# Designs tried in a protein design chat: VH-VL binders against o27280. Part 358

Target 1, 266 residues: o27280
Amino acid sequence: MDSMNVPEVLEIKRIVEESESVKTFIFSWDFRREVRPGQFVMVWDFRDEKPMSVSLIDPVRSEIGISIRRVGEFTDRVHGLSEGDLLGIRGPYGRGFELMGRDILLVGGGIGMAPLAALADEATARGMRVDALVAARTADELLFLDRLEAAGVNISTCTDDGSCGFKGFAHERLLTLEENHDMAAVCGPEPMMFQVMRILDERDVPAQLSLERYMKCAVGICGQCCLDDTGFRVCAEGPVFWSQELSRVREFGRYRRDPAGRRVPW
Key: E = the ipSAE of ESMFold2; O = the ipSAE of OpenDDE; V2 = 0.75 times the mean of E and O plus 0.25 times the DockQ between their complexes.

## First folded at step 16 (VH-VL)

Design Ae6 (framework fv_marstacimab; at its last look DockQ between E and O 0.92; V2 from the best seeds 0.84)
Fold by OpenDDE, look of step 16:
Structure Ae6 (fold): chain C 266 residues (1-266), chain A 118 residues (1-118), chain B 112 residues (1-112)
Amino acid sequence: as target 1 above (266 residues)
Amino acid sequence: EVQLLESGGGLVQPGGSLRLSCAASGFTFRSYSMSWVRQAPGKGLEWVSAISGRGGKTYYADSVKGRFTISRDNSKNTLYLQMNSLRAEDTAVYYCARHDWYGSFDYWGQGTMVTVSS
Amino acid sequence: QSVLTQPPSVSGAPGQRVTISCTGSSSNIGSGYDVHWYQQLPGTAPKLLIYENTHRPSGVPDRFSGSKSGTSASLAITGLQAEDEADYYCQSHDSSLSGSKVFGGGTKLTVL
C-alpha cells in the first residue's frame, strides 16, 4: 500500500481564526509530496476521519493550511484543539484546479473559499489577474478577505442579509459584474455553484467547480462519493470538475447522497 | 502606470466622419472593457459606447446607434471610435475610460475635442 | 434627461458636511447595480472617487464617503475644503438600456 494512504501524525503549528465558525490549522509539510489547490486531505483526529480542502500552500515556509468549519461532532473536537496538538493527515487526494489564461474569476461561498484562497495565491504568484467574488450569509462569515487583498486580488463581496457588499446571492451579484475572464473556479454551496455555472456557460467562460460529497475511502474504491449516471467518483475524478463534466451529472444542484446512500435534496 | 491617450479629434462638418483612437499602456489591455464617454462644452458626462476586453461584445447609447462604431485592436493596445454622420450635438470632448471589474471607470484619458460645425 | 438624477448644485462652507444625492430607478440602482462617483475638477478629466457604492480608491481621502439604499445613492463630503470645489457625477448601469452605463446629470459643488 502506498505510504500516502497512511496518516502522518502532524503537529498543529498555528491556528488562525478566520471567523467565528472557521479555523485554519497550519502544519509543516514536506513538499516532496506535491499538493495542488483544489485537492483535499483526510484529517484524522484519532477517532474519526473527514475530507478537508487545503486552503494554504506555502512552499517558502514549508507549510500547508487546512480550513475547517465547525459543523458537527468531528469539527467540534478539532476546533477544541490547540497549537502543539496532533492530527493525522493523509493525502493529498483528488484532482485539483488547473490554471489557464491571464484573468481568472473565483466565486466562493462560505467555506468554499478555502481551496479558492490557495488557488488565488498560486494565480497571483504566476502574475495572473484574479477577481474574487466572496459570498457568505453574513459579513462576519466572509472568509480570507485580508489575505486575498494582500495578494492583490480584486474582491467583491455579497451577503444574504446585505450586511456587507451586495445584498443577495453570488449568482445575482455575478450578473452585475464585468465579464473579462479566461476561466473561473467555483466552490461553495451546490445550489450556488449550479446557478453560477449556468451564468458562466452562457458567458462562454470555462469553469471548474469543486464538489462536496460524503467520502469514506478517498481512493475511489468504496463508491460513497459516486455521482449518479456518470459514475464519477468525487474523490478520484474530482473534487474539481469542469462545467462540461458536471453538465452530465444529473444530481448536480439537485440532491446529494447521505452516508446511508439516500437522496437528500439541497 | 496606467495611461490612456486619446487622439483623432478635430473640426468636421455636419454629416462628416472622424475616427478617434485611444492608446493604452501600463496594463494588460485585453483584460479590460473600455468605454468612450463624452462631455459637451459646459455639460455633463454622457456614456457613448463600450466594448468588452476580447472585443466580442459592443454597446451603444441610443444617441449614437447606427452612426458610431466602437472597436479595439488588442495587439496594438488601441481603442477606436468610428464616428459617421456627425451632428452638431456630437460636439464634445471624448474620453476613453477603462472599466474595472465593478463597472466603474477607474482610469480616464485627458480627452480629445471633437467639433462638428458648418 | 439623465437616467440618474442629481441636484444641479450644492454649496457649503469650509469644514462643513455636504451631501449629494443620486436618484435612480428599479432598472438601475434598484436592480442591484452599483453606484460609482466621479470628481471632475475644472479643466480636467473625471477622476474615480467612489466605486462599488462605498469604496475609495487609493489616494482618495476618507472624508469622502458613499452610500446606497433602495433606488438611490449618496455622496457625503465631510470637512469640506476649497479644493473640493468641482463637479460630481454618479454613475451606474441600466438594464433597460441594453447594458448601457448611465451618468447622473452632475452636481456643481461650490465652497463658499
Scores: ipSAE 0.912, ipTM 0.950, lowest interface PAE 0.5, mean pLDDT 95
Fold by ESMFold2, look of step 16:
Structure Ae6 (fold): chain C 266 residues (1-266), chain A 118 residues (1-118), chain B 112 residues (1-112)
Amino acid sequence: as target 1 above (266 residues)
Amino acid sequence: EVQLLESGGGLVQPGGSLRLSCAASGFTFRSYSMSWVRQAPGKGLEWVSAISGRGGKTYYADSVKGRFTISRDNSKNTLYLQMNSLRAEDTAVYYCARHDWYGSFDYWGQGTMVTVSS
Amino acid sequence: QSVLTQPPSVSGAPGQRVTISCTGSSSNIGSGYDVHWYQQLPGTAPKLLIYENTHRPSGVPDRFSGSKSGTSASLAITGLQAEDEADYYCQSHDSSLSGSKVFGGGTKLTVL
């Protein structure tokens, strides 16, 4: 049997500093291995391995980009790397976003904008109208604004502190915006996604939401990414779920589990 | 690129009826909510009615509710306003306006004049 | 009666700065609804000048600027020019009016 799902060691071709805490690492990629917005890869720094969302899918330049927020020891090490350094990449894994209709709403919080930026590129390339609500705690943490604007995406920003755009939470801003969308794609802090999902459900807008859970194997066999009540595996049946699928998940928006299986509030 | 062209205005007696049309081009019509906005001679802008892009939700100012009906035909890229039981105070230029996502009116027609006079 | 209040007129000499206010309430601007501004030259349809409180559409010069605070908004025009003589309207949304769009009463700007 081939050594399927073994990390391929790739050279960092380019690093883009998206903010003080977020960098995008760009690699050459053979697109015979298709990549869909919303899928993830496992990034290996030769010590540890973590799932990361794909933020750039560029078949014309044969490039893939992975955006990584500095949040701990692994990501600190990766942020210390330079162009020409090596990382292991395995994947892609999971179910990506599915585009439908002609009018899409994106709602992203923090690093959750990464997979949505990739989706925005695909949607605009298809001639879809794209509206993006980009949320963060502060203005300095808003991601991909210039890229989205250059792609022709209509942007609304919100920040917890009001330093840019609407002062408040994404779901509060959403209530003050027009409703003409065929679908929505949502990614960010799970409490935000829960509140946004409730509004979209009331508006009868089909929504896809991207979940994060602890992952080990990424191919659906270890069970570490399972959701309560349904047994859905985030790495296999997700990470992108339809809102209808998530309506049956008790834990969504309320808690997560640590590696020891303990409930931890969001 | 975006163009909105109103028609159907004219002179009508009180109690009469008119139907206004707005032909849209240069954009995907069904993706946008649309409004009628009117302006009496020498007066300010007054929002009259709105309809969602797919046509499922309609809204009316209190001054016209029960007398005016907004509709759209997305296969013809056309917005309509049926005006019944017209009154002298309905005399105005009627504009067709497109909503953007933020709730602004980003494109306007040139308007069609409705005069209600005996 | 408009739920958004604007002064009926303002004036200024060329090169000066003028400000047009738009005062709302907790059911519109105070609920987080955006304020948009329109310029209407004599005999013409209104034109979007400012959207989402502060943003300019392409082709609108940066001497036009918008701001919003609390339940009020302002349009500022610097470097006043003769062609700025027009009527100006603010617009928002009012949640108490069942999905209603609302305009201010309008402000006639006279360039002296």
Scores: ipSAE 0.710, ipTM 0.859, lowest interface PAE 1.0, mean pLDDT 90
ESMFold2 (binder alone), look of step 16: mean pLDDT 92; pTM 0.946

Design Ae7 (framework fv_marstacimab; at its last look DockQ between E and O 0.91; V2 from the best seeds 0.84)
Fold by ESMFold2, look of step 16:
Order: structure tokens, then sequence, then C-alpha cells
Structure Ae7 (fold): chain C 266 residues (1-266), chain A 118 residues (1-118), chain B 112 residues (1-112)
């Protein structure tokens, strides 16, 4: 493996509370190791290691931000940390998003908005028109709205319970919005991404979707991140895939794998 | 500043033809769907036709379908409406309007008058 | 016949509040399509007043507000001023008209 496969121990510089359940941890970063929106890092708390998406890429201040949702023991421990505490970070890994054209649609569900927030910053800096459909179960779980607005992104929100914006799922809202995009970037719960992908394919909008699978090595050797039918490794050929690549994957949108490799429904 | 300027209106006999143009400036024209909206004298607004930003999808009100053709030339930032087989009920001010992402008409031209009279 | 129904006219004195209704159906507002509002002063083109049900474009004063419930929407105007005298139109999208944009019939607001 390359030397980048050993975690680098970094100090937490700042913590931003994005919601009750999501915090962004900001670190100093040497950008000789480039980071692209859609790539991921492995975060090590000295007991366990989990993949996390980069949500902030700031070469000017030499900072990256990693947004983490509290969902279990590992993330509970990380959420208990303070500024000045240490975490191990290795990476970045994977294939990031590619920007094309002048008009981009972002569709994000929950924590899936994290890599899309980083992409929105890059797209707006290039002068692209950015439309973002931000989805969550409730209004309190909508992420990055102020940041996106400040960047000049046009926002539409939807919530399962209707507490903010459109009441319903992202794909239902998408059907009621204008088309006119050169590309789309999608990240969130896989069932949402599957439904959004079908709409974008029907509209002939090139789409890139970011997948999550169980990872151990993050460099494609251990086989734990492989997709059925194709042998694609999420850590090497992904996590960002074009919709055409995913149309050949039977598991996408239908089931996932647990850490033991067993099929489980979404 | 976004600007839309219609032209090509005038007096025409029933059964005649007319081509309207709308010159667009101040924005990336190809990024936006465009519509024609008309208003007969003393009457309300009536949507006529729309075209997607890249021109691949066109839509028409039933009242004009088969008689009117919407088109655009993105290299010239110009929207067109070819009106054939004109009828007296087509008499109206015709507005060029830009769509936003939410489906509203966020910018309008000042309109061009079409009069169909024998 | 307009797919979206508005009252033909509404009136109010300066300083008062008026509302203008926009009644649709399950094929438009009821399908989740947004409602937008336009103000048209005499002899001028329409101007966007409210988009996405409740949002005001830059330059539109706070006394204009929109709401949506079920298959209906409403425009509220508070603190009426003489210059508010105009025609007001709601607009949405209707699936039964094969991808058509639809306007309400318009409401003439008279400031007494």
Amino acid sequence: as target 1 above (266 residues)
Amino acid sequence: EVQLLESGGGLVQPGGSLRLSCAASGFTFRSYSMSWVRQAPGKGLEWVSAISGRGGKTYYADSVKGRFTISRDNSKNTLYLQMNSLRAEDTAVYYCARHDWYGSFDYWGQGTMVTVSS
Amino acid sequence: QSVLTQPPSVSGAPGQRVTISCTGSSSNIGSGYDVHWYQQLPGTAPKLLIYENTNRPSGVPDRFSGSKSGTSASLAITGLQAEDEADYYCQSHDNSLSGSKVFGGGTKLTVL
C-alpha cells in the first residue's frame, strides 16, 4: 500500500454543530494530497475506523471538514470529542465527482448532502448555476441550507413529514421542478438515489451517484466494498458512479450488505 | 440585467402567418426554458407554448397545437414563435417569459401586439 | 374556463388587508406543483410577485405574502396602498393539460 494508507493523527481544529445529530469536524490539511468532492476518508478513533465523506475543502485556509452523523458507538465516541482532541485520518480515497457544463443539479438526502456541499462550493466558484434539492425526514435534519444559500445555490427542500418545504420524497419533488441541467450529483439513502436516478435517466440528464458500502482496506484489495454483478469496488471504482454504470448493478436500490457480507433489504 | 425584447407583431388577415422573435440578454440563455404567454385585449393571461433550454422539448396549449411552432437559436440568444393559420381569437399581446427552476416566470418582455383582422 | 379559479375582483381601503384566492384541483396544486403570483399594472407586462408558494423576489415588499393548502393557494396583501391597484394572477402547472403552465383568470384589485 502507499504511505497514505496509514492514518495521520490530526487535531480537531473546530467543531460545527450542523444539527442535533450531525457535527462537522475541521482539520488542517496539507493540500499536496489533493481532495476532491465525493472522495472519502477513513476516520480512526483509536478503536475503530469508518469511512466518512469530506464536506469542506478549503485550500486557502488549508482546511478540510468531515461531517459525521451520530448513529452508533463509533460516531457517539467521535461526537463526544472536543476541539484539540485527536483523530486519525487516512486518505482521501475513491473517485470524486466530475463537473461538466454550466448547470448542475444536486440531490441530497440527510448526511448525503455532505459531499454535495463540497461540490456546490466548487461549482459556484467556477460560475456554474447550482440547483440543490435538499431532503430529510424533518426540518431539523436539513443540512447546510445557510451555507448553500450564501454560496448562491438555488435551494428546494423536502421533508418526509412536511415540516419544511415539499411534503414527500426527493424524487416526488424532482418531478415538479424544471429540468435544464447538464448534469446531476446525487447522494443519500440508496432507495432515494435509485428513484432519483430513474427520473434523471428518463430526462437524459447525466447523473453521478455516491454509494456507501462496507469498507476495510479502502484501496480495493480486501473485496469488502464490491458490488454484485459487476465486481466494482466502491472504494476504488467509486464511491461516485455514473448512472450508466449503476444501471448494470442488480443490488443498487434493492438491497445492501452488512459488515459480514450478507444481503439485507434497504 | 436580464432583458427580453419581443418583435414581429403586426396586423395580419385570418389564415395568415406571422413570426415573432424575442431577443434575450443578461443571462445564459440556454440554461432556461422559455415561454410565450398571450393576453387578448381586456382579458387575462393565457400560456401559449414553452421550449426547454436546449430546445429538445416543446409544449403547446391545445388552442394553438398544430398551428404554432416554438423554436430557439441559442447561438443568437433568440426565441421564436411561428404562427400559422391565424384566427381572430389569436389577437393578443404576446409576451416572452423566462422560467426559473421552480416553474415561475421570473422575467417578462414588454410584449408585441398581434392583430388578426380581415 | 381557467383551470385555476380566482375571484374576478377584490377591493379594500388604504391600510387594510385583502386576500386573493386561487383554487385548483388534484391535477395541479393538489399534485404538489407550486403556485406563483404575478402583479400586472395597467398597460404593463406582468411581474413576478411570489414564487414557490411563499417566496418574494428581491424588491417585493413584505406586505405581500403567499400560502398554499391542499388544492388552493392565497395571496395576502396588508397595508394596502394606492399603487397596489392592479390585476393579480396565480399560476401553476397542470398534469391533465399535458405539461401545460396554467394561469388563474385574474383578480382586479381596487384600492378604495
Scores: ipSAE 0.739, ipTM 0.874, lowest interface PAE 0.9, mean pLDDT 89
Fold by OpenDDE, look of step 16:
Structure Ae7 (fold): chain C 266 residues (1-266), chain A 118 residues (1-118), chain B 112 residues (1-112)
Amino acid sequence: as target 1 above (266 residues)
Amino acid sequence: EVQLLESGGGLVQPGGSLRLSCAASGFTFRSYSMSWVRQAPGKGLEWVSAISGRGGKTYYADSVKGRFTISRDNSKNTLYLQMNSLRAEDTAVYYCARHDWYGSFDYWGQGTMVTVSS
Amino acid sequence: QSVLTQPPSVSGAPGQRVTISCTGSSSNIGSGYDVHWYQQLPGTAPKLLIYENTNRPSGVPDRFSGSKSGTSASLAITGLQAEDEADYYCQSHDNSLSGSKVFGGGTKLTVL
């Protein structure tokens, strides 16, 4: 078995509090092991293991960042950790985002902004123009605004409650913005992504979307993250998919599989 | 530095034609939608026409539909407005303006005067 | 005649606060489109003053502020200065006009 499948025990270098519910954990990283925006790692707290997107890729500092939202028992434990504590990290896994063209649109919702923030850094470093639609339920849940702004990203915000920016959902806000992008990258709640993809398709903007599914092995063998009809494995063929690929996925935007394999509607 | 420079204005008789140009510099021209906005002497601003960054979509005010044509040459970083069947009410300073992502006009030229008179 | 309605003129003394209203409808401001404001000094081209309802471009003093609510928007100027004497225009987008940009009729601000 490839050594990449063995968790490497890493020390948390620093912790950035992004919001009340989101923290970014920074680790030293050997960049002989390539990592791309949109790829994920398996985070092991020595009790359980969960897939997490990479939100920071810093070759200069030889660091990566993993942003984690507090949503359950595992993440509760991780959020209780301090700088200097240890976590197991294995990966990276999956297909990351591809950059093309000069102008890129990022559409992110909640923690979905994590991989997009990393993508934004790469895009801006390449001299691309980056527009980012950042969505959240409330103003205090909007992620990475300062970081994106510092990178030269144009930001539009929307919140469900209207506490910041456009009052409404990301797809609604998108309809009110100018259309001058060569490609789009989307990550967030699947209902949001579904609606955004529809709009982007109508606008003939090539789009990549990052899916979230229950993952167990991360190496494409267990089938837990397999998408209906297509047989796509989110951990192997994804998590980043082109819109054309997702158009073939019946369950996209409709339902997901829980750990028991049952259909759970969005 | 972003710069927009209009040209092509002048005096024309009713029913005549003019072609305005707007030379853009200091930014990636194809990345931005562009508009023409006019202002009659002593009057307010009136949006005239818009074109998407790639040139695939064009929009016109009702007052100029069928008479004006907006176009762009991204290889030359130039915006155009072909004005046909000109009327006295078309007399105005014509500004080219860049769209930002939010739909505002973040940069304007200094304008070129078009006078339609017999 | 303008899709967006502004008062034709407002005035204030130096140091005072003035407000310029921009009233739209359900087809423009009320449909979720942002309102932008422009300042036009005499004999000059318009300048972006406020974008996306509340945001100031670099170089615009914090004396200028924008707000939006319902089908209306407002531009507020605090600490009025002589240099603020200009025409002010609100601008938005209207779905009923084939995706057209729309301006208010403009407001002449006089500093007394």
Scores: ipSAE 0.898, ipTM 0.942, lowest interface PAE 0.5, mean pLDDT 95
ESMFold2 (binder alone), look of step 16: mean pLDDT 93; pTM 0.944

Design Ae8 (framework fv_marstacimab; at its last look DockQ between E and O 0.88; V2 from the best seeds 0.81)
Fold by ESMFold2, look of step 16:
Structure Ae8 (fold): chain C 266 residues (1-266), chain A 118 residues (1-118), chain B 112 residues (1-112)
Amino acid sequence: as target 1 above (266 residues)
Amino acid sequence: EVQLLESGGGLVQPGGSLRLSCAASGFTFRSYSMSWVRQAPGKGLEWVSAISGRGGKTYYADSVKGRFTISRDNSKNTLYLQMNSLRAEDTAVYYCARHDWYGSFDYWGQGTMVTVSS
Amino acid sequence: QSVLTQPPSVSGAPGQRVTISCTGSSSNIGSGYDVHWYQQLPGTAPKLLIYENTNRPSGVPDRFSGSKSGTSASLAITGLQAEDEADYYCQSHDSSLRGSKVFGGGTKLTVL
């Protein structure tokens, strides 16, 4: 039995520079601890802990990859590390994506493509048709395009500035694409996910959306990852939710909260 | 290998009716919207009608609206076009075509000729 | 009355570069709908040549390229060859026509 979910200290085996602001850190992993696309890990830099997306799941090579965007003090420190340096990892935690049918749509914004890249690998390995709408502010911030193409994923891109693909938001591009999917998986900025969810609901496409919230314990005890009006804990009942579950959540797509719990516009 | 095979064309009098079929194979039929596209002799391509993968949405060009009906039977992997009140200007080769995710027609049948003449 | 306007013909000598224009409006290309291109060799069904404005299906030579700007699109053929003699059609989607697919009028390419 593992006591109290203490982080395991692992050596960084390899670092992949995905963009100027995103790196994937690859570790050896004992797959007696199963990892599913959509689950997350807590990454400990010996000072603080943050939840991070698993973007690579390779049981054959006994490797996982964790993609981290440089966005603040913690991630700046982690981005300064080299191969051979150590990080603590605990997990995986949460409910992953469930695949169904033969035709899946992925809609990812920014770092939200990380768990979707892992899902795409599993879906294509099952012989599913995978269509991916990959969104970012600029072309340089589009993630995993070469990897998705090599896996046989059909890709459409959109960028806010029009530097690659459709100029505009993901939901605007989605309106100009064909339907006919059995399910969708969505991850990215919450305003994007809300708008995409509305379109998928109108099209009667079952959708799973991956949420991000402030976390401390990751096992559902502290309540820091709770959603308004439902009591859902993102670390325990999520981070992947069906769209029907999210229809009960008033805050989804409307606002965010700072660490003090104050309502802040997106 | 994706294959689309039209049938049911022929000679018909003005005001008559004809039903076209398109047999599909080599792909998951229900996953794709389908269209009929026609080409009058010596003329360009004209989109005629489309139907969604599950059949719940249908679309028609103004030139055929009210006279033609598109349908599909996903259990038989077959697309249909019922053409009523036919006119001389409906004379054309009729193609069935598959839509891809981007809205292009990525696969076409060989076409079937419809001639409307006295 | 094609919703998308193409020149009726274009010609070029072997090895030259030719372009074929496709002009639409704010209700189709201008609304962000993609432009696709088809080649129709004499006596055959159309074949997809370019999809999503610029992408080539497997087997289409890289001397074919597409672009889109504003309400217009263009197909370019470099290194023109005799086998390129065909009819070329652009296609998109028009929201004002209740979600209908629309073709250009077609362009006959003659290799001299």
Scores: ipSAE 0.678, ipTM 0.845, lowest interface PAE 1.1, mean pLDDT 89
Fold by OpenDDE, look of step 16:
Structure Ae8 (fold): chain C 266 residues (1-266), chain A 118 residues (1-118), chain B 112 residues (1-112)
Amino acid sequence: as target 1 above (266 residues)
Amino acid sequence: EVQLLESGGGLVQPGGSLRLSCAASGFTFRSYSMSWVRQAPGKGLEWVSAISGRGGKTYYADSVKGRFTISRDNSKNTLYLQMNSLRAEDTAVYYCARHDWYGSFDYWGQGTMVTVSS
Amino acid sequence: QSVLTQPPSVSGAPGQRVTISCTGSSSNIGSGYDVHWYQQLPGTAPKLLIYENTNRPSGVPDRFSGSKSGTSASLAITGLQAEDEADYYCQSHDSSLRGSKVFGGGTKLTVL
């Protein structure tokens, strides 16, 4: 096994509380190991291992950040950790986002904003104009607003309950916004991404979307993250896909596979 | 600093034609949709026309549809309004305005006066 | 005649609170489109005052506030000052005309 596939035990340098349910864990990182927005790492708490998107890439401080939402046993344990505690990190893996043009639209929902926040940093550093549609169920679940604002990102918020910004879903909000973008990056609940992709296609805006699937090996071997009909492996060919690629994926926006391989509707 | 400067206004007879220009500076012109908004003397604001950043989409108010043509040259950072078949009711100060992402007009020019009179 | 309806005039004394209403319909404000407000001082071009219903651009005092509910929007000015005497316009989009922008009829604010 390649050394890159062996978890490196890293100390949690600091923890940022993003919301009630989301924390960002920051680690020292050797940037001789390149990492791109949209790529993921496997986080190992010495009991279980889960894929997590990189949400912060800071070459100046030699740090990376991993944002984790508290959703289950593994994440519960991780959320119980403190600064100075240890985690195993292996990676990065997968295909990250590609930046093109001068104007980029980011559409994120919930924890989906994690990789997009990293992308926003890179885009702004390159002098791109970045518009970010940030969606969540409630105002308290909106992520990275201050960080995005500090980076010079134009932000539009959307909440299901209308507690902040547009009341409704991201795709609905998108229809009411100006359309001057060279590309879009999308990450969030798959039903959201599906609807957003349709709109972007109609607008002839090239779009990249980051998918989430049950992932075990992260190296394209086990097949647990294979997408139906195409055979795309989310961990190898993804998790970032172009809209044209996803148009060929039957299950996209419709269902996913659980750990047992059963179809689970969205 | 964002700047918009309208020109081309003047006196024209009914049925005549006029071409307005708006010179933009201080921002990436192609990244923004632009509009023309007019204001008749002593009257309110009326949206006239809009064009997307890349120029692929144009929109017109019913009052000017078929008579006015909005265009842009992104290489020159200039917005245009070709006005044909002008009518007395077209008399107004014409403003060029930049669209922000939210659909508001965040920057305006000082306007150019168009007077249609016999 | 305007798609959005504003009172033609409002007035207030210095220090008072005034409110300007903007009434739309289900095809514009009620359909999810944002409302923006502009201030036009005498002899000048309009200036963006409120965008996206409630947000103030830099330089706009916090005594200006916007709200939206249902098919209507409102601009509130607290601590009215002489310099606030101007015309105020609300603006949105109407789904009946694709890609269009629509203005209210404008409200002349007089400071007594």
Scores: ipSAE 0.899, ipTM 0.942, lowest interface PAE 0.5, mean pLDDT 95
ESMFold2 (binder alone), look of step 16: mean pLDDT 92; pTM 0.943

